VH-VL binders against Diadenylate cyclase (dacZ). Designs and how they scored, part 17

Target 1, 269 residues: Diadenylate cyclase (dacZ), of Haloferax volcanii (d4gzm5)
Amino acid sequence: MAALSELLGDLVADVDGLFLFTPSSSHYEQFAETDVPTVVIAPENTVEAETFVELPLQFQNVKDRIRFGVEGAMEQSIVEAGDTIACNVGTFGGDPDSLVRVRVEENMRSGIYDLFANSRADPGVIRDVFEVAIELGKKGQKGEPVGALFIVGDAGKVMNKSRPLSYNPFEKSHVYVGDPIVNVMLKEFSRLDGAFVISDSGKIVSAYRYLEPSAEGVDIPKGLGARHMAGGAITRDTNATAIVLSESDGLVRAFKGGKMILEIDPEAY
Key: E = the ipSAE of ESMFold2; O = the ipSAE of OpenDDE; V2 = 0.75 times the mean of E and O plus 0.25 times the DockQ between their complexes.

## First folded at step 5 (VH-VL; from U14 with heavy chain D102E, light chain S30D; framework fv_satralizumab)

Design U16 (at its last look DockQ between E and O 0.28; V2 from the best seeds 0.00; counts 0 for: pae E 4.6 > 2)
Fold by ESMFold2, look of step 5:
Order: sequence, then C-alpha cells, then structure tokens
Structure U16 (fold): chain C 269 residues (1-269), chain A 121 residues (1-121), chain B 107 residues (1-107)
Amino acid sequence: as target 1 above (269 residues)
Amino acid sequence: QVQLQESGPGLVKPSETLSLTCAVSGYSISSGYYWSWVRQPPGEGLEWIGFIYHSGRTYYNPSLQGRVTISRDNSKNTLYLQMNSLRAEDTAVYYCAREYSESWPYYFDYWGEGTLVTVSS
Amino acid sequence: DIQMTQSPSSLSASVGDSVTITCQASQDIDNYLNWYQQKPGKAPELLIYDASNLETGVPSRFSGSGSGTDFTFTISSLEAEDAATYYCQQYDNLPLTFGQGTKVEIE
C-alpha cells in the first residue's frame, strides 16, 4: 500500500516545489525525503523543516494564505518568478487537505509579506487596526461614509513628525487596539479630523494628529486625496504602516515605505 | 541563568565553508526571543550577521551576499552558523547572542564567550 | 543600512573626570539606540537601552541622552574599571548596526 505522500507526490511530480501549509509532523515526514523540494509555511517551524517560511498571522482565506506564503518564499529566494509550485493547504481547518498549483509571477512581490512579517509593529496590531478600518468602511458612522487615517508603529518618530490638531483624548490612558470597547471608541473618534497614532505594541498614543501630505517620493495612484498623501509621506519618512480608509471610494489601503501595498474593498472582504 | 557557548574549527581555508555551533542552556531557543550571530574582526568593531527567531524565521545581513545560513536543533537546544565561500576578511571572533524582544530585534542581553575563526591558506 | 558614527575613536582621561562620547546616525532613529561596554577579551555588555535608560545593575555614573540622529553617552566620574571600548547600536531597522567603537583609557 502506497503512502499518502507517494500518491500526492505523483500528482505533483512536475512542479519546482511543494509548499506544505501548517503540516503535522507525520504529514511533513511523508514528503520530506521526496525528490520534490519541500517548503513548510507555518506560524512556527515545529517540524524542524530545512526550508521554512513563517506565517505570522492566521489567514482564514486560503487565497490570501497561499499568496502570503508564496511572497514570503520569494522574499527569501526560495522560489523565483517562472517557478510552478504545488501548495498543500487546509480548507476546512486542520491538516492540509487540498492541493493548489500556482505559477510564481513577479507581480506577486507586492510587499504584503514585509508588511506583516518584517514590520516593527506586532503583526496582530496591524491586523486589529486593519479590521477596524474594514468594519468602519462597511458600516460607516450612523450609516454615513467616513474616512480614517491610522498610523501603526514607530510612534515616537510619527509623533515627532506630526502636530496636534486638537486635544488628545488618549493622552492619559493606557488602552490598546484589539479591546472591543477600544475599537468602538476608535470608530467614534474617526469622525473627526487627523490621524490616530498607534505604537508597535498596539497602545493608542494619540488621535487628531496632523500629518503633512506629500506626493514627492510616494508611490500613490493619481487622484487619491490628502489622507492617502499624508499616509504615504509618513511611511516614506518612518518605519510605520499607514492604513487609510477613503470616504469617497470606501476602499481601505495600506502604505509602507512610501508605497501602496494593499487595497481592499470592505464590501468584498 | 542563560548561557551560550560557541564551538567550531579555529582555522579554516579560503573558499571553504565555516560551520559553528552555539550550545544554549537555561532557556529553550524555541520558546522566545531572537537568536543571533555577531562577529568582530581582530581589533575592529562589531558586525551583526543575522538571526533565527524562536519561530524558526531567519534574516541575514545583506552585506554577507547570501553566504550565510543560520539554523537550529531544538531537541539539542543548539544554534548553527554556516558561512560558505570564506575569505581572509571573514577572520573574526564569532559570537552567538540572544536579543531581548517583544516582537522586534532590540538589544543583546546574553552573549557567548566568542570563538576565533582564522581564514588562512 | 543605517550608519552609526562614534566620536572620538579613542580618548584618555583621569579617574574622576567626566567623559563624553557621541554617536551620530545617518537617519532619524528616534530613541532606538543602545550602548554597550566591552572590556578586553570579553563580550559586549549592555549599559543603556533606548538612548537614556540604564540597564538593571549599571552604576548611575553612566548616562545617555539624545534622540533623532545625535546621541551622547557620559561617564560622570570616571573610575579605573571603566577602561573599555564603548559601542552604540541602533535597532530602528535591519540590519542592526553598531558604531565603530570608542576606546576609553585611564591616564
């Protein structure tokens, strides 16, 4: 009786690599000695794979998980554009149960891996802020469209490069993104002008910060407004991530290094 | 009490591969922190080589031009440094060290004693 | 890469003197800077983190200040045991980088 790994290996014999997403030790061992180069993509390298890509966040969407793992492998020079890989992923929770063939393309170098894996801010903090922005984009405030600007990480530099627009309601508090009541407060305060500044660990450092817009040295689609220009400029000048909700088109965008990394339609999320 | 101890060959030839081991005691290398290699050429300053995070993720100083691999064996609580294509300029004292961390490399709080590696033909 | 430049490269001073070392970053690193002491034949040892915070057990004669690009390390009353090389180190971004070091000798 053939081992499961032998049967699956035959199905993928013509690929340049096999990506195992969060495999158990027994699952990994079935493939570890095959002729197909094997990469483990997981939150922690518990199986002690020779080739490993960290997943610092839980991705519910299989497409996003694959995209993130592939980009991480590209960043580490494990794969190159033009390679064909087989991605073994779980679709219903638990051990990998599905196989997806992916051709690696240069346009997959979006910066998404760097945004979550190699940022100063805790990946969970970035996720929590992103979820607030997405929810705000879906629901608005009192049913009305709203814009918002969140600057995550590198808070000391961000505070030094910004000016207050108004009293900071968080100055004497020690509250963190991810707390449900704090998230409600963030949504309420987002009706007012200015940026939120959030530390690497998720502390709300300030609201109502003015950030000077700039298009110089910022890779931003033409026609985006002042919030996007301000977010882009601050990420050019600091190690922060900017998460911007547009009032006009309702999209949520992320910037790092002066470059737009991500654009999400909250209604499709 | 966390302790780190490097070991490996003291003399290696140009173009060959350096292999160093760092034995860690007093803390499990898979439980937390960044675990790093740093080198210091004789009479010169310190150069950060790279790390392995407790999750297994690695990052290497680009200045080393892809010549470096950092790995580990959790069951032996040991770190490894592999550096290929050795040159005379790679002669240095090599340290392994722990970086205190919440989520980002920060400061080096524990160091090994260092091991001198001489690259000579 | 963020370049860290220390001044002076060496100095000699008498016991009881106030000694000042500077460290300059090639870009704004906020306060993401640490100071280490390295005695001959030993590994470096952390003295100050985040530009100005003394590590536990470090004598109060050591201090640090600065933010942005310009940082200062001071020994307020030099003691014989302070003869060592001192390094600044930034952790603002990867790769982590050190200053080239300042050797402090007792006259």
Scores: ipSAE 0.300, ipTM 0.723, lowest interface PAE 4.6, mean pLDDT 86
Fold by OpenDDE, look of step 5:
Structure U16 (fold): chain C 269 residues (1-269), chain A 121 residues (1-121), chain B 107 residues (1-107)
Amino acid sequence: as target 1 above (269 residues)
Amino acid sequence: QVQLQESGPGLVKPSETLSLTCAVSGYSISSGYYWSWVRQPPGEGLEWIGFIYHSGRTYYNPSLQGRVTISRDNSKNTLYLQMNSLRAEDTAVYYCAREYSESWPYYFDYWGEGTLVTVSS
Amino acid sequence: DIQMTQSPSSLSASVGDSVTITCQASQDIDNYLNWYQQKPGKAPELLIYDASNLETGVPSRFSGSGSGTDFTFTISSLEAEDAATYYCQQYDNLPLTFGQGTKVEIE
């Protein structure tokens, strides 16, 4: 027993903060008043924490979840490089069941958090589009793999830098991504060529858009197709975020500022 | 007609926390739009503080990040601004405003009358 | 952050004169620029949105033009009631930013 206590003691020794990942109310209350600042990292601040970092995506990988949370905390100046934190995280579901000691490093600023937190687009909208792309990547359409391109945010500029390939099924409609019915529609229309344009608030502005920005100077990894090029290029020339589902490899990628900033395997999600 | 009305303490001491309220009438803050706070030091220009979306998500000016919290009470149709660790430089007229953000264009279409906050010992 | 620089900081003109104010953005913001009028002791009021569109109810003597980094706001025939401070504001990217303002005085 003494040895176990020592082990735990080593993990929490001289930490500068406690990060609680998605705690229940009871769990938060139990650990809210510690000797160090407590930070709640979760999709929503349901526990009314004083210090909160939004976690818009569900990370299955605990390391990725922690990194994302830490990056968010850094962006909010809650922690800085050189700090040591104790992360209480759930590995097997339910209340946090694991404790991870982490030294905050500058390289933890990957830019991924910026995608969600520092764009004009609502983080929930970005999340909802990712969820659609991920689900589409997992199931395909009628068992067949599909590709899709979603442009989120700065919709006015995006529309000005594109042209219609076909009739816009969302014309004069006021529908939003995240709605189950709308999501089904998005999946169905993904079979057709073109990009979806989604507003900052999540309104589906258009389908079947051909993006016209020049791909010259866009630096995307070799082997990626026209959708990736278009997504990269449009994000270079706008403040939009591009989410691309690849038909060939089944991966979901995000572009911002003309660069690929995220890659997700739907099967691992 | 949409109306916004700010209220606050008028005088706050340095290092203390500012709490402002904005009562909104004529439109539900949970129905749409971005609801912003903007401040203006005496004789100076306008600085955007941040906003809260109808979904409850917030964005803050990086210049004030870590010191500002914008919240709302849907049942009261009221917005709140909290700012910690006040300094003399935080002396300003504070406005709440509605920003049209359902689609482009984006602009502030309704403003409150503003409330003066003076930070002084 | 996108910096907005207005010129001039202040001007004085007579009733009937044409007044021009410029706003320069530190980067290309397309037409994502608004102009506001603020009278003393009052909140700003929207005059022009998207660089050149006149807000409903605003007199036609007010106009805006420009795209990219350079923008112009014009009062074709100044009236006494136009004495105010005018601000440009970009919404191309967060954080939202305003110009420093141009004070228009009537001689």
Scores: ipSAE 0.244, ipTM 0.711, lowest interface PAE 2.8, mean pLDDT 91
ESMFold2 (binder alone), look of step 5: mean pLDDT 93; pTM 0.942

## First folded at step 6 (VH-VL; framework fv_satralizumab)

Design T30 (from T17 with heavy chain N59Y Q65K; at its last look DockQ between E and O 0.62; V2 from the best seeds 0.00; counts 0 for: pae E 8.7 > 2)
Fold by ESMFold2, look of step 6:
Structure T30 (fold): chain C 269 residues (1-269), chain A 120 residues (1-120), chain B 107 residues (1-107)
Amino acid sequence: as target 1 above (269 residues)
Amino acid sequence: QVQLQESGPGLVKPSETLSLTCAVSGYSISSGYYWSWVRQPPGEGLEWIGFIYHSGRTYYNPSLKGRVTISRDNSKNTLYLQMNSLRAEDTAVYYCARLWGDYEYYFDYWGEGTLVTVSS
Amino acid sequence: DIQMTQSPSSLSASVGDSVTITCQASQDISNYLNWYQQKPGKAPELLIYDASNLETGVPSRFSGSGSGTDFTFTISSLEAEDAATYYCQQYDNLPWTFGQGTKVEIE
């Protein structure tokens, strides 16, 4: 009987690569001798693959897993726009059981992989804050455009490099982003000035923070407002990620290391 | 009072898998904080192994990545450490510890430690 | 990885002496440094967090100072119960790392 890798290879012989999402060792070994370049995409390189893309989050949605894995591969120069790949993904919680052909397009470089990769804060925390910012960008606050500034991770250093604009309503609270009630609170407080500071674990440390670092040496596109400058500056001086919603253009931007790494239109997301 | 207590085998063979448990009392491991494993070879300093967030996400020391797994059972209020491919250099006292992590990071409660010897 | 270097590796002093231990980080860690005491046969115990803040219940004879790369831990009047090994630990970036320790003996 022909090996599974031989049969699958015949079915996808015209692709530029094969992406295996979270394969078992036995599943991976079936492709060890195939002519098709093989990439493992998983939370950890347990099969010791030569070519590996780490998933910082495990997505349940197949589309999101594929998009995130493809973007990660593009960021590592494993694939380029114009390549056609076969994505072998699991839909029932076991070894990969489905095959999706994907043409790699330049518009897949959204910055989403960079938003989570090598972040001090838990990627799930960053996701939860990002989703709040996106929702605010789509809906506003009571139909009005709003701005918001969220500083995620390295909260001790961020608190040290900032000062209060008002009394911190979270000072004695132990509430975490991702709780639906807390997300409602974050949206309500977003109409007020200052930054939110959120810990690596998602605790809301403070609201109403004025970020003190100057924007000198921050690599940010011209024409962006004070929230963007402050977010960029704090991420240069700390290991935090800044997520900024612009009141004027409604876009959500993220900053790490003093650089803008993502710009997303909430309506297109 | 928060208490942590490690348990597991005292003697294991090279290439085997180490399995340790940490029973936590006086605080729910799902309610907050980071929960960590730290080891200390006899007569040597301390090495952080990794931690698990209250959310369930884990981080590991890169020097041990691929060999260690930290997990938990919230219903038993218990942490676990699994370490594969043991070597003689893995001989150490193994501690579990609670890591405060709101905006500073320090180990505020430690277990008493359990000695694990890796030898033929 | 951020390397933490303590000096001295050991010292011997009399009750009542002032004892100083230094800790140097391989890069700027702001004030993200803790000090632990480990008595023989026991787990480490936190004494000082954020370079200079005493943990609850820690005697005032213990103190810490410093920022950036250079940190100092002081016992202002050594007591017999202070015979232990002392460790600094950074939390600026993962992995969390400890100094190699300073053994303090009573003469």
Scores: ipSAE 0.006, ipTM 0.544, lowest interface PAE 8.7, mean pLDDT 83
Fold by OpenDDE, look of step 6:
Structure T30 (fold): chain C 269 residues (1-269), chain A 120 residues (1-120), chain B 107 residues (1-107)
Amino acid sequence: as target 1 above (269 residues)
Amino acid sequence: QVQLQESGPGLVKPSETLSLTCAVSGYSISSGYYWSWVRQPPGEGLEWIGFIYHSGRTYYNPSLKGRVTISRDNSKNTLYLQMNSLRAEDTAVYYCARLWGDYEYYFDYWGEGTLVTVSS
Amino acid sequence: DIQMTQSPSSLSASVGDSVTITCQASQDISNYLNWYQQKPGKAPELLIYDASNLETGVPSRFSGSGSGTDFTFTISSLEAEDAATYYCQQYDNLPWTFGQGTKVEIE
C-alpha cells in the first residue's frame, strides 16, 4: 500500500519548477526557498516574488488558469517545452489547496497569453468583447447569423484611421462593454455596417466606423472576408486588437499586429 | 462635479515607503476612465507616475517601475499610491488626476496635490 | 520615451500682447498633444486637447495648432490672470510625457 507521502512524492518528483498561483505572503515565504525555481503567478506581485508571471484574467476553471500561467512563463522564457512543473493552485477558493503536475509542451504556446497580457486594452475588456462575439455567434440576431467587427484599444489612432458611415449612436454615451445592458446594445447594433471602436478601458467610442488602413502586408488566411482584412490591417497600424465574428462561417477570430492570433468556434466554447 | 483630494504624510524618511490616498467624489472610479498619479518636484516639471483602469489594470512609468503600486477601493471610491525605497529626488507635489481615455487622452480633473518631502 | 521640448523656458509680456509658445516632440506624435495651464500653488488645468481643441469653459484667447513634431500655443491677448506656467503633454505613446514648461510673467 502506497503511503500518501508517496503520492505527493510522485507529483513533485524531478520537477524543474514550482508555480504558486495567487499565494498569500505567508504561503510564498514558506515555499520561496525550494530546491527548484519558484514562480509566482498572480494578478499582481503582492508578495514581491523574484520571478513573477502576470495573470491578468480571472479563471474559474483551474485547468485554464494553469494553462494560461504556463504559457506566460513560456513567453518569459522561465520554462520551455520538455520541462516539468508542479503547480500549486486554489481550486475551491482561498489558499492553494491543490497540486498539479504539468509537463510543458510546445503546443501550450497558443498565443492567447500575449493576446491578453500584452494588449493595449485591458485584458478584461478583450475578454468581455470576446464573450459578446461568441454569444452573438451562437444565437445570432432574431435567428439570423450576423457578422461583427470590434476594434479594442488604441481608440484614438483607430478613430484617426477610420471614418463614420453614419450617426454614432454612442457619441454622447459613456457606456462600457461588459455591462449586461450595453452588451445587449452591442448585439443589436451588430446588424449595422462598420466596426465598433472600444477604448482601452472598455468604453464604446463609436459604432459604424469604416476602417481605412492599407491592406498591404496584412497576413490574413485565404478565404476570409473584408471584415477580417480590415481587422488585420488596423491592428498592423495600431496597438489595437480586432475581434471578428464571421457571418458566413460563424467563427470568432482575433487579430493583433496584423496577424490572426486566435480562432474560436462559438459552438465549442 | 468630479473632485479629487490627495492626502499623505507630508514627510517621509529615505528608504521608507510612501502611502498616499486620493478621495474621489462626483464620479465612481469603478464606472469608467483612467485614474492617474502625477508628481512635480518643487520648481520643476510634471512627471506621470502611472494609472489604473476602472477595471483595475495598472500601468506605470518605466522610470518608476518596481517601486510603485497604484490601487483602489471601490467601496470607498478612493485611489492609493504606494512608492517604496524613497529618495530625496522623490520630493514632490503628488497629484491624482482623472484621464479621459476615450479617443483623447487628457487629464481633465486634478486634485489640489499633496507635498511629500523626503528627508532624514 | 518621447521628449517634449518647449520654447521659450520663460517670457515676459504686457497685458494685451500676443504670446506664442512652441513645443517640439522627439518624434511624430500626430495631433496627440495637450496644453495645460498651472498657476502658482495650483494644479494644472487643461486648456487645449488634441493640439487644437479648446476645452469647455476656456477663453477663446487661448488656441493651439500643429501636428507631427511642431506645435504652437497662443494667447491672442494676454490678461493679468494668465500669469502661469504652461505645459505641453503628449499621449502618442506610453509613458505620457510633459514639456519642461514655459513660465509666462506679466509686466
Scores: ipSAE 0.325, ipTM 0.730, lowest interface PAE 2.6, mean pLDDT 92
ESMFold2 (binder alone), look of step 6: mean pLDDT 91; pTM 0.911

Design T31 (from T30 with heavy chain R57S, light chain W96L; at its last look DockQ between E and O 0.59; V2 from the best seeds 0.00; counts 0 for: pae E 8.9 > 2)
Fold by OpenDDE, look of step 6:
Structure T31 (fold): chain C 269 residues (1-269), chain A 120 residues (1-120), chain B 107 residues (1-107)
Amino acid sequence: as target 1 above (269 residues)
Amino acid sequence: QVQLQESGPGLVKPSETLSLTCAVSGYSISSGYYWSWVRQPPGEGLEWIGFIYHSGSTYYNPSLKGRVTISRDNSKNTLYLQMNSLRAEDTAVYYCARLWGDYEYYFDYWGEGTLVTVSS
Amino acid sequence: DIQMTQSPSSLSASVGDSVTITCQASQDISNYLNWYQQKPGKAPELLIYDASNLETGVPSRFSGSGSGTDFTFTISSLEAEDAATYYCQQYDNLPLTFGQGTKVEIE
């Protein structure tokens, strides 16, 4: 018993903060007045915590959940690189059953948090589209690399700032990203020119869309192609998120507010 | 035909938590659209509270963020609103409504509303 | 947040009269505006969407126009049943916001 206590003591020794992941009210109250700053990380602040980080997605992997929460805390300047935190998480559902010591590193700021959090679109939809892009980047289509442009959210405005290149295969259809069959369709149509437009809730509104926003003032790294420019530009003028798969280098990039916020190698994901 | 019906306690004390339910019929809340709560103080205008996607994700008015939780039970086809730390100014008729949300954001179906009075 | 300002706050008119209500947005909201009618003790009902489109089942005496920041709602020939409060609502950006309402009374 003493040895176990020592083990736990080592985990919380000299930490700079306590992160409670999705705590119950009773659990939060129990640990609200600790010797270190307490941060609640959850889908919603149901416990009325003083310091809160939104967790807009469900994570099956505890490590990913922790990393996401930590990044969120970094974005809010709650913690910084060099800090050590204790994370109290539920691994097997129910009450918190795990304690993880984490040293915050600068590389934990990947951009993923910004991609999913504070988006107009359903974070789950952003995730689903991102996963489609990643999978497409890994496998290509029929063994060939493909490029794709997905515009997610604020679909009405996006449609008003675009024109059809051809017949919309999704016209009068009510299909949503995340459905396995629909995802296959997206991959098949990825060979088409233009952009996919997806609503906040994940409805595929259109394929074959030519985006017509001005490129002026878009902050896109040099060397990126027309899809990236279009994605950046449309996100400047709308509240949409753009997810771009590059045919040339195979990387997946995300844009918001006219800026690139994330770059991922599908092979490393 | 889509129908919505709100139900609640009618009277809540300050600092307590409000719990409302909205029974939806004629359409599955998990099949599409956005499902919203809107409130109206007596003799005043309308305030949008938030909505839940058909997927289950939520979006709240920033003015109420931190105090509001919208949830659902798909098996019961029912929406829920929880609001913490109630104040007198939270006295209002609370409506549940269906919101289109794809191209246009308009409320096409409303419940009859339920009055919630916050008083000691 | 986008503020919606309606004018007037209230008006009185006779059956058969033409009634006009205006709504001004704090910023350019294109045509992303809806109009609702709310009768006493009832929930709002959608009349106009996208500034000028009449909702199915709504009488043709109701109309809407405008784009950008200035919008107009018109009842061409007022009927007794039109006594209600009317609201504009923008959806250019979240959060969704409503005007303060215009109460229409029948003389």
Scores: ipSAE 0.561, ipTM 0.812, lowest interface PAE 0.9, mean pLDDT 93
Fold by ESMFold2, look of step 6:
Structure T31 (fold): chain C 269 residues (1-269), chain A 120 residues (1-120), chain B 107 residues (1-107)
Amino acid sequence: as target 1 above (269 residues)
Amino acid sequence: QVQLQESGPGLVKPSETLSLTCAVSGYSISSGYYWSWVRQPPGEGLEWIGFIYHSGSTYYNPSLKGRVTISRDNSKNTLYLQMNSLRAEDTAVYYCARLWGDYEYYFDYWGEGTLVTVSS
Amino acid sequence: DIQMTQSPSSLSASVGDSVTITCQASQDISNYLNWYQQKPGKAPELLIYDASNLETGVPSRFSGSGSGTDFTFTISSLEAEDAATYYCQQYDNLPLTFGQGTKVEIE
């Protein structure tokens, strides 16, 4: 084990940092005496690393895990665009077994890490809703561009601060985002006005909710429409995350705390 | 009707690892809800340990984060609690419970509880 | 963490008395508060959710009120079977936290 840590350290000596994804304490300690700046990326800081980035979701795809870890490190100013890092990752349980060299690029600051981090709702629920919005942005619905407004989390407060536009088709149902048939239902109902309200655990609480648009006290770019103002306002007033698809420009935006935290082109995703 | 049943050792030593099992019947733990562990030291109040969502995502009480792991085996419909670095103050009745988490969060089904004593 | 403080820690009262338990949150939790009853040797059972809503099958002598930081739980006419410990629990934010409990004894 000591010999392995020395060999690995030599192989990465020319990088600006070493990212260890979910290492055991023994694996982490093997680098304690090296000069390579070391960052632990994991769901929890169980190894008590001096430099730590929380991984908000456990994506199966190694590229997605690296993406989120790097963006989290950029958010915390641990790395900057232009840095070269070595990412030590594993594919299954156990210590990391692979090494990926990454050049940090400014376009990696997408807001995706912030979308999942520090959320009231289950990060997996937010991911599932975000992916529905991205798919709608890429394909539209029945060949037409669509807008959509998804309010995720804090559903009780969101329902109290909204009004029905129509009868709620989900009132007596027990359906959850992430199921393929439910995702089809979300896409179909997105052609209609109003917001979806989705609980912290992913239950579709309602469709067709009216949310009052407001730019007062929210950090919204100039020129955004009513869906964006409604999404911004509700996240100012609740602990919910808003995910908004614009019909006019096709971009997906997200809001927390009355602030826009993400703006992304579905075609680039 | 949903039923939860805890099992595990009644007596463990300090610094050891506690392993508890919660057998669930009447509902699939992969189909919904949050599945939680709560503990109660003898003669004291309740402390929430954490939960696992049916998708596998977990959240732990910060006071215990780094010492606990909640996991599951969907094929056995079973929840697990593992707690390392045990201390005398970890002596408690341990409950597993289902957390209703749609838009109001409350524990609607509880196990019978299992007493764990941490003693030399 | 949101701290929940119950008062009193214990009380004794006679059958037919009205008893009141208070719960104070360290910050505004809107109405995101539940009340549980725990009889000796048993798991807790939900009585009231969202500060004031009575759970199905719970006797109407139990009630709850309040919002923000100050909450009240009342048993309007105490019965012998109400001897138990009562807990408030907030769910406005994680971690979920409980009050320290109020033990109710029958004189």
Scores: ipSAE 0.020, ipTM 0.546, lowest interface PAE 8.2, mean pLDDT 84
ESMFold2 (binder alone), look of step 6: mean pLDDT 91; pTM 0.927
ESMFold2, look of step 7: ipSAE 0.007; ipTM 0.526
ESMFold2 (binder alone), look of step 7: mean pLDDT 92; pTM 0.931
OpenDDE, look of step 7: ipSAE 0.507; ipTM 0.794

